# VH-VL binders against NAD kinase (nadK), part 3

Target 1, 268 residues: NAD kinase (nadK), of Syntrophomonas wolfei subsp. wolfei (q0aze0)
Amino acid sequence: MKIILVNNRFKENTEKKAQEIAGQLSALNVEVIIDNGLDEPYAGTVDFIMVLGGDGTMLRAARRYGQRAIPVLGVNMGTVGFLSNIEINELAEYLPLILREEYSLEARMMLEVAVFQQQSLLTRVFCLNELLLRSNSPRMLSFALEISGQKLEPYRGDGLIVSTTTGSTAYSLSAGGPIADPQLDAFIVTPVASHIINKRPLVVSPEREISLHLLEEREAIIGIDGQIKMDFGAENRVLIKRAPHPLLMVNLKAKPFFTSIDRSLQRQ
Short names: E, the ipSAE of ESMFold2; O, the ipSAE of OpenDDE; V2, 0.75 times the mean of E and O plus 0.25 times the DockQ between their complexes.

## First folded at step 4 (VH-VL; framework fv_ragifilimab)

Design d1 (from c1 with heavy chain R102S; at its last look DockQ between E and O 0.01; V2 from the best seeds 0.00; counts 0 for: pae E 14.2 > 2, placed apart)
Fold by ESMFold2, look of step 4:
Structure d1 (fold): chain C 268 residues (1-268), chain A 121 residues (1-121), chain B 113 residues (1-113)
Amino acid sequence: as target 1 above (268 residues)
Amino acid sequence: QVQLVQSGAEVKKPGASVKVSCKGSGGTFSSYAMYWVRQAPGQGLEWIGVIIPIFGTATYNQKFKDRATMTVDKSISTAYMELSRLRSDDTAVYYCARGSYSDYYYGMDVWGQGTLVTVSS
Amino acid sequence: DIVMTQSPDSLAVSLGERATINCKSSQSVLYSSNNKNYLTWYQQKPGQPPKLLIYWASTRESGVPDRFSGSGSGTDFTLTISSLQAEDVAVYHCQQYYSTPYTFGQGTKLEIK
């Protein structure tokens, strides 16, 4: 059995704990690859991914490995979030089930984001929470949103968020978007400080294609999961689609989303 | 299998227009860019342009920009290329082809059978 | 526009021998953001449309025999057929897809000697 342990290299506790867990797994004849974010993603075949840390570390793991159809377990090592399944002090209790593959999987929709310069593809990335288009100056943006070729009235404001349902509790929420059931597949399109009256959040079928481009020359940024930044200008367009594969999240312990919403949000 | 089927051969006089169609089947039409390429008898390949269906606008080789018009009708999975003000040196086989616009771009992986356009006089 | 120049215009190679076709671009087609060369090779048999052979300069399209390989980077590229088969007689085209217009080389006709 081969697994990847994902940790955050800037969090001292996760580095030491990852080394300890790797040692314990090696004693059980499990090959362990440590991914602390410093190196390129491991390209070889693995059976399981264990994420040691909070939602940010899970977001990085999802971007690196989410399209590979590998089970991913979130193990919380601090303040709880929305993407962890078990606590670090529970790992020993659940480890036998992990090794016997006695767990269920929950699929979480991801976004596929393609950024173009004119007709040339510059880059494609996947994300679990959201794409943010925002101004990179004190000036507001004027931009166009198209949904499956349907052109909406132009937007003017600080930006726009296109999120998954998983991302509904992240930046989309602070911009006024709804909390969504993460078991639904949908886009949530949330304006950021819209200057135009009646621009409301939209919930959109995951089968739609969403595109964005600027209507005036302005400096803007595309942000991915709050962790990747790309310059975006009048020469660029972005296409957003449902990613080909969902993130496969391991479910070892029931975590009722709706009965714990207030507590989970307060701990962000 | 994914297929592109083009309209039949055309014979035109100089100054006329031609509209070649390219119908896709066996795949997701909107997930790919549609290219147009021509080949004069005994000569090499010449890139005319590309249209990306979701954006609806086309990019043309400057040589053809004044005379070529590319469109897409997604409801019938069909792309069109219209070339106006035909000259005798426009006699060629006109191909449509598809390619991805993701970072998994694989070139023009599926080609239509070609449409011979003959401009005589 | 990026000019693509192939050499030779024509070559004849004995069955089972190595065939080498060169393609040079007037500008680099290496994309720094992903470290890939936006260069394709197509095979075109008489009366047929082109068939995609190699993309990203060196990646073989599915179903293409192992004897076909691409190499090179930046401005200089090579298509190699390691052991020529009778069915490999065709015209071979290189194309850049780095920037529009996505230009082709003039073609190289490969024949059995």
Scores: ipSAE 0.000, ipTM 0.452, lowest interface PAE 14.2, mean pLDDT 85
Fold by OpenDDE, look of step 4:
Structure d1 (fold): chain C 268 residues (1-268), chain A 121 residues (1-121), chain B 113 residues (1-113)
Amino acid sequence: as target 1 above (268 residues)
Amino acid sequence: QVQLVQSGAEVKKPGASVKVSCKGSGGTFSSYAMYWVRQAPGQGLEWIGVIIPIFGTATYNQKFKDRATMTVDKSISTAYMELSRLRSDDTAVYYCARGSYSDYYYGMDVWGQGTLVTVSS
Amino acid sequence: DIVMTQSPDSLAVSLGERATINCKSSQSVLYSSNNKNYLTWYQQKPGQPPKLLIYWASTRESGVPDRFSGSGSGTDFTLTISSLQAEDVAVYHCQQYYSTPYTFGQGTKLEIK
């Protein structure tokens, strides 16, 4: 068995723990690759991904490896979030199940985000939570939203979030979006400080495509999962689709989503 | 050759505690889990629990959870099983056995010679 | 707990003849994800600890003679000795390791007829 341990190099405790776990797994004849985000994603074949840390680390792992359809386990290290399945102190207990591949998988829809310059593709990114379009100045943006070829009335505001149901408890929630069942596949389109007071979030079928572009020359940015930033101008277009592959999240331990919402949100 | 050598026979009174040791040799002690199994005279095998030496984490049969304590000393490749509040029905041969968690190789492939624990008033 | 039941409790077979021991689990020990049966067979001779014979229901442990074979899936399993030898006299145990607590059958005593 070959496992990638994903940790956060900026968090000393996760690095130390990754090294420790790597040693332990190696002693059990498990091949281990440590990914602290410094280097490029490991290109070789792997059987399992273990994410040590919080939701942020999971988001990075998902972007780096999610398209490869590898089981991903979130191991919480004292943080509060929605994406970890077990606690670090539980790892030893569940290790046998991991090694025997005796666990359930939950498919989480990811976004495929393509950013264009005129007709040229600039970048394509898969992400677990959301795409954010926001103003890079105190001025409001004017932008066009198109869903499956249907052009909506222009949006005016600070920005827009296109989120997965997984991401519904992230920035989208802060912006007034609905909390969505992570077992549901859907886009959540949440305005950020819309000029139209009653502009409501949209829940959109995962079968649809979403496109965004600015209607005026303004300084804007695209944000991915709160970790990637890209300049976005009037000459750019963004196309959002359901990723062809979901993130395969490992369920070793039952974690009731709805009963944990209040606890998780209060601690964030 | 990998071997597990257990401590000698014990005679205890009801209410007492017994601690059985299991020393490994000829292999990597920490690479495997240590299982504990007992067998009453003329009876079948009964699973007590398992400990993962590398982590020091033990999982117990609920039947013994309140009375059994499994520990390891990795420095001397020795596992311990302590059973407290002994009863007459605890009279049995107690075995330690090595096992793997790997999906390629599973089962208890190396056993100790057994330790007879007799509980009598 | 998963209850393991062996049958028969005792068996007498002539040398060179086939011996068959059955083991039934109260719940399936087949894991659908990997399609493996979490079932093990052990051989125990008098005054000795058990010896691993078969794991994953049908895989022979290294050094185990070819005359030993395991079969079955789900809840019903069988240990077969194709041609009984004198050294095969022992108690045989089945064990599930599908879920804790791991449980054993009551054992089957195999003797020469």
Scores: ipSAE 0.006, ipTM 0.491, lowest interface PAE 9.4, mean pLDDT 91
ESMFold2 (binder alone), look of step 4: mean pLDDT 91; pTM 0.940

Design d2 (from c1 with heavy chain Y101S R102T; at its last look DockQ between E and O 0.01; V2 from the best seeds 0.00; counts 0 for: pae E 17.0 > 2, placed apart)
Fold by ESMFold2, look of step 4:
Structure d2 (fold): chain C 268 residues (1-268), chain A 121 residues (1-121), chain B 113 residues (1-113)
Amino acid sequence: as target 1 above (268 residues)
Amino acid sequence: QVQLVQSGAEVKKPGASVKVSCKGSGGTFSSYAMYWVRQAPGQGLEWIGVIIPIFGTATYNQKFKDRATMTVDKSISTAYMELSRLRSDDTAVYYCARGSSTDYYYGMDVWGQGTLVTVSS
Amino acid sequence: DIVMTQSPDSLAVSLGERATINCKSSQSVLYSSNNKNYLTWYQQKPGQPPKLLIYWASTRESGVPDRFSGSGSGTDFTLTISSLQAEDVAVYHCQQYYSTPYTFGQGTKLEIK
């Protein structure tokens, strides 16, 4: 069995704990690859991914490994978020179940984001929470949204968020979008500071393709999961689809989403 | 496993047109950029253009813009490149190629076998 | 158009020795927001279509032997074959994917000396 341990190299306690866990697993004849964010993603065959840290570290793991259909377990080492399943002090209790593969999986939709210069593909990335289009200047944007070739009236404002249901509790919520059940597959399209009163958040079928481009020359940015930034201008377009594979989240411990919403949001 | 199979060799007279087909199999056709590249005898590779099926329109090398037409028929997973007003210097092997299927698609990782087009008086 | 210039035009190298092929672009092919170089290397054997070897200047495609490596950034790039094998005899092409048209270098013919 081979496992990837994902941690954040800028948090000393997660790096130390990753080494301790790697040592324990090696003693059980389990091969361990540590991904602290510095190197390229491990390309070889892997059976399981363990994320040591909060939602941000999980987002990086999802972008790197989510399309490989590998079980991913979130292990919280601090503030409780929406993407962790167990606490670090519970790991010893659950480790036998992990090694025997006695756990359930919950699928979480991801976005596939393709950024173009005119018709030429520049980059394709995957994300778990959201794509943000925003102004990179004091001036507002004028931009076009298409959903499966259907053009909406132009948008004017600070930007737009296209999120998954998992991302509904992140930036989309702060911008006025709904909280969505993360077990649903959908896009949530949330305007950011729209100057057009009829531009309401939209919930869109995951089978649709969403396209964005600027209608006039402005400096803008595409943000991915709040962690990747790309310049975006009038020559660019972005296409957003449901990713080919969902993130496979490991469930070892029941997490009642609806009864815990207030507590989870208050702790962030 | 994705494969691209092109139509057979063509012999044409100057002033004629040729339409080369490129049929995809073994994977998702519509999700990938499709490129056309040619290689004259004894020469290097020359990029003709790209079509991205979602947009339905193509970006052409300016050299070919007024003579080349790229289209896609999604129902049969087939891309086409038509070159009109052929000249003798259009004699080349014409390739179709697909963009990479990795998380970062920047290479042409699947190539058709090539279609020889000969233009002679 | 970004002009891609390879050097040398042809190269003869003894079996087991190192081969080095250079590619220079007329402008930078580094995309600043993702810090990646939009530069690919292809291998083309006689009568065959090109095969992708390396993308983003230094990432090997699946199934490419470890003896092939790519390096460089911005405008200057290098393909290195650390220990030449008989099957490596081919024409090698670099290509930029930074802006249209996606131009190729003229090719470098690699032969056994």
Scores: ipSAE 0.000, ipTM 0.413, lowest interface PAE 17.0, mean pLDDT 85
Fold by OpenDDE, look of step 4:
Structure d2 (fold): chain C 268 residues (1-268), chain A 121 residues (1-121), chain B 113 residues (1-113)
Amino acid sequence: as target 1 above (268 residues)
Amino acid sequence: QVQLVQSGAEVKKPGASVKVSCKGSGGTFSSYAMYWVRQAPGQGLEWIGVIIPIFGTATYNQKFKDRATMTVDKSISTAYMELSRLRSDDTAVYYCARGSSTDYYYGMDVWGQGTLVTVSS
Amino acid sequence: DIVMTQSPDSLAVSLGERATINCKSSQSVLYSSNNKNYLTWYQQKPGQPPKLLIYWASTRESGVPDRFSGSGSGTDFTLTISSLQAEDVAVYHCQQYYSTPYTFGQGTKLEIK
């Protein structure tokens, strides 16, 4: 068995723990690769991904490895979030189950985000939470939203979030989006500080495609999962669709999503 | 050559505790799992638990979870197994055994000579 | 717990003849990811600790004579001694290390006929 331990190089405690766990697994003759985000994603075949840290680390892991349809376990290290399944102190208890692959998987829809410069693809990325289009200045943006070829009225505001249901409890929520069942596949399109006060979030079928572009020459940025940023201008377009592969999240421990929402959100 | 040398035979009364030691020599101690297995007279082998010396993390057979304690002293390459609240059916030869150095193997390739623990009133 | 059952409990075989010992697990010990059976055979002589013979159901430990072989997959396993030697008189144990607690068979006593 080969396992990738994903941690955050900027969090020393996760690095230390990754090393410890790697040692433990090595002693059990499990091959381990540590990914702290410094290097390129491991390209070789792996059987399991263990994410040590919080939601941010999980998001990075998902972007790096999610398209490969590898089981991903979130191991919380004292943070508040929605993407970890077990606590670090529980790992020893569940390790045998991991090694025997005695766990359930939950498929979480990811976004496929393609950014274009005119007709040329600039970048394509998969992400677990959301794509954000926002102004890079104090001025509002004017942008066009198209859903499956249907052109909506122009949006005017600070920006727009296109989120998965997983991401519904992230930035989308802060922007006034609905909390969605993570077991549901859907896009959540949430305006950010819309000029139209009553502009409501949209819940969109995962079968649809979402396109965004600016209607005016403004400085804007694209943000992905709150971690990746790129400049976005009038010559750019973004196409969002359901990723071809969901993130396979490992469920070792039952986690009541709805009963834990208040606690988790309060602590964020 | 890697060897495991266990402590001598013990005679205990019911309700007492016994602590068996297992000293490793001739190779790396900490990097391998240390297993504990017992064998009652004329009976088969019974798995007690395993400890990984590097981390001191132990996994127990639930049968012994409340009575057995495995520990290690890495400085002297010694593993310990303590069994409390002894009863007559705990009478057995107790073995320590090292996990194989072969990759992806969880078996036991090096065994101690065994420690006879007799529990009698 | 996975229950390991050996058969027979004892057998007598003539020198130079084939000895066969069976071991059954109550559930599969085949790991799908690596396609390996987490099954081990041990030899134990009187007054001695067990000695590792076979691991992964069919791989001989270093130093084990070629006359010893392991076979089987899933739940049914067999230890075979192709030509019994005098020094092969012992109790043989199978063990699964697929799931904790690791469990052993009850042992098979092999004697010379």
Scores: ipSAE 0.007, ipTM 0.469, lowest interface PAE 11.0, mean pLDDT 90
ESMFold2 (binder alone), look of step 4: mean pLDDT 91; pTM 0.936

## First folded at step 5 (VH-VL; framework fv_ragifilimab)

Design e1 (from c1 with heavy chain S31D D103S; at its last look DockQ between E and O 0.07; V2 from the best seeds 0.00; counts 0 for: pae E 12.0 > 2, placed apart)
Fold by OpenDDE, look of step 5:
Structure e1 (fold): chain C 268 residues (1-268), chain A 121 residues (1-121), chain B 113 residues (1-113)
Amino acid sequence: as target 1 above (268 residues)
Amino acid sequence: QVQLVQSGAEVKKPGASVKVSCKGSGGTFSDYAMYWVRQAPGQGLEWIGVIIPIFGTATYNQKFKDRATMTVDKSISTAYMELSRLRSDDTAVYYCARGSYRSYYYGMDVWGQGTLVTVSS
Amino acid sequence: DIVMTQSPDSLAVSLGERATINCKSSQSVLYSSNNKNYLTWYQQKPGQPPKLLIYWASTRESGVPDRFSGSGSGTDFTLTISSLQAEDVAVYHCQQYYSTPYTFGQGTKLEIK
């Protein structure tokens, strides 16, 4: 068995824990690769990914490895979030199950985000939560939204979020988007401070494609999962689709999503 | 002044791999895309691909998609291009070049000095 | 792929005279949305990397002398040096960045007559 341990190099506690766990796993004849985000994603084949930290670390892990159809376990280390399955103090208890592959998987839809310069593809990324388009100035943006070739009325506002159902409890929620069942596959399109009163979020089929571009010569940015950003101008367009593969999240113990929403949201 | 400094010349045998490095200085590495272009002796320029450091994702010319790998180490402002299964016709000077991903229309405005890769038996 | 063809392959021009290099694309590189041509010109001197001269077919890069100019639209483009100087001896390349893969012309060698 080969396992990737994903941690955050900027958080010493996660680094130390990764080293400790690596030692334990090595003693059990498990090959371990530690990914603290400094290096390129490990390109070799692996059997399991263990994410040590909070939601942010999970999002990074998803972007780096989600397309590879590898089971990913979130191990919370004292943070509040929605993407961890067990606590760090529970790892020892569940480790035998992990090694025996006695766990269930939950498929979570990811976004495929393609950024273009006219007809030229600049980059393609997969992400678990959302794509954000926002102004890079105090001024509103004017931008066009197309869904499966259907051109909607132009949007005016600070920006727009295209989120997965997993991401519905992230920035989309803060912007007034609905909370979605993570077992549902769908796009959530949430306006950010729309100029139009009563501009409502859209719930869109995962079978559709979403396209965004600016209608004016202004500076904007796109953000991915709130962690990376890219300059976005009138000459750019972004195409969003359902990723061809979902993130396979490991479920070692049941976590009641709906009964814990109020508690989790109150802590934010 | 922004500069790109590439690794030294390489001599390889057919079937081998080569990895060229390109280190940026004098600017913000992550604010620009890194392009790779090669030039065979006495020939024109050939576009290999582009990588955006912020995303770590690359777009390749289909001609090289199965043999070329572009990567970046943002901590040291260095881009890498690895070409595998080398052939004699891969003999060329390989260039890295900077450009804005928002300003593709401005072209590649800063170039490395080039790295000669010679593939011979 | 868009094929770029330059003409001539080489030319010799006297000092102070006008030099003209042509570049043709196999398909239009004019973007209808902004009415801009996605074409660049580069200058490459012996033993050096290419240097950006012109972008958007006709916009001169900062620091490039006024004697260099680009013109054309659609599929036909021209680089003009109004008065050739000794330092202008080089190979010149046109490039389209309308669609990937980006492609270059075969280059034009400019010498002093």
Scores: ipSAE 0.029, ipTM 0.616, lowest interface PAE 4.7, mean pLDDT 91
Fold by ESMFold2, look of step 5:
Structure e1 (fold): chain C 268 residues (1-268), chain A 121 residues (1-121), chain B 113 residues (1-113)
Amino acid sequence: as target 1 above (268 residues)
Amino acid sequence: QVQLVQSGAEVKKPGASVKVSCKGSGGTFSDYAMYWVRQAPGQGLEWIGVIIPIFGTATYNQKFKDRATMTVDKSISTAYMELSRLRSDDTAVYYCARGSYRSYYYGMDVWGQGTLVTVSS
Amino acid sequence: DIVMTQSPDSLAVSLGERATINCKSSQSVLYSSNNKNYLTWYQQKPGQPPKLLIYWASTRESGVPDRFSGSGSGTDFTLTISSLQAEDVAVYHCQQYYSTPYTFGQGTKLEIK
């Protein structure tokens, strides 16, 4: 059995904990590859991915490995999040089930994002939560949204979020989008500070193609999962589709989604 | 697996139009941009334009903008290029070619066999 | 429009020797944000459509022999055949795909000396 341990070496204790867990797994004849974010993603065949940390570390793992159809387990190391399944202090209890592959999988839709300059592909990335288009200046944006070739009325405002249902509790929520059940497949399209009264959040079939481009020259940014940023201008277009493969999240412990949102809403 | 098959040779008089077809097989037709390139006898390659599904319209070399029309019919996996107001220097082999926008490998990686268009009175 | 100029127009090289073909663009075809040169090389044998050889200036297409290599950046590019074989007799074209129209060089005819 070969496992990737994903951590963020700059979090206070995750690197030492990853080494400790790797030692424990090696004692059980499990081959372990540590991915701390500094090196290229491991390209070889693996059976399982264990993510040590919070939602941010899971987002990076999803971008790196989510299209490979490998089970991914989130292990929380302190901060309450939406994407972990078990706590670090429970790992020893669940490790026999992990090794025997006695768990279920929950599929989570991902986005495929392609950014173009004119007709040339600049980059293609996959993300779990959202793409954000936003202004990078005090000026608002004027931009076009097309859904499967259907041109909507132009947008004006600070930007737009295209999220998965998993991402509905991230930046989309702060911008006024709905909370969605992450077991559903859909795009959620949420305007950011729209100056056009008729622009409401949209829930869109996962079979649609979504494209964005600016209608006038402005300094803008495309953000991916709040972690990757790239410049975006009038010469650029972005295409967003459902990714070919969902993230396969391991479910060892029931985690009621709806009680989690109650807790989050009460904290503000 | 992926193949592009073009319509047969055509002979036209000056002032006429020609419409060349390019049928794709294998793979998902809409995953690829479709390019048109021509080559006059004994001469180099000349880019005519491209049609990409996600942009909704074709992009043309300015030289051909007012005479060329590129379209696709996804239901039969076929691209078309029509060139109007033909003249003798339009005599060339017309190629269709594809390039993937879904991979990191840009280049016209699959080409049709070519369609000879002869413009002569 | 970006003008692509190849040199020489024709070239004769003995079997087993090195052949070099140059391509110069009138503008840089390097996109600094991804550090990629948007330049391709095609091989075209008589009566055949062009065949993709090299993309991104230096990346060999699948199935292309390793004697073919591309180099250069910005405006100046070179295709090198390290040990010429008989089947390499062809016309070679460079093309930029940095901005439309995606122009080709005029071609370089390679012959056995």
Scores: ipSAE 0.000, ipTM 0.489, lowest interface PAE 12.0, mean pLDDT 86
ESMFold2 (binder alone), look of step 5: mean pLDDT 91; pTM 0.940

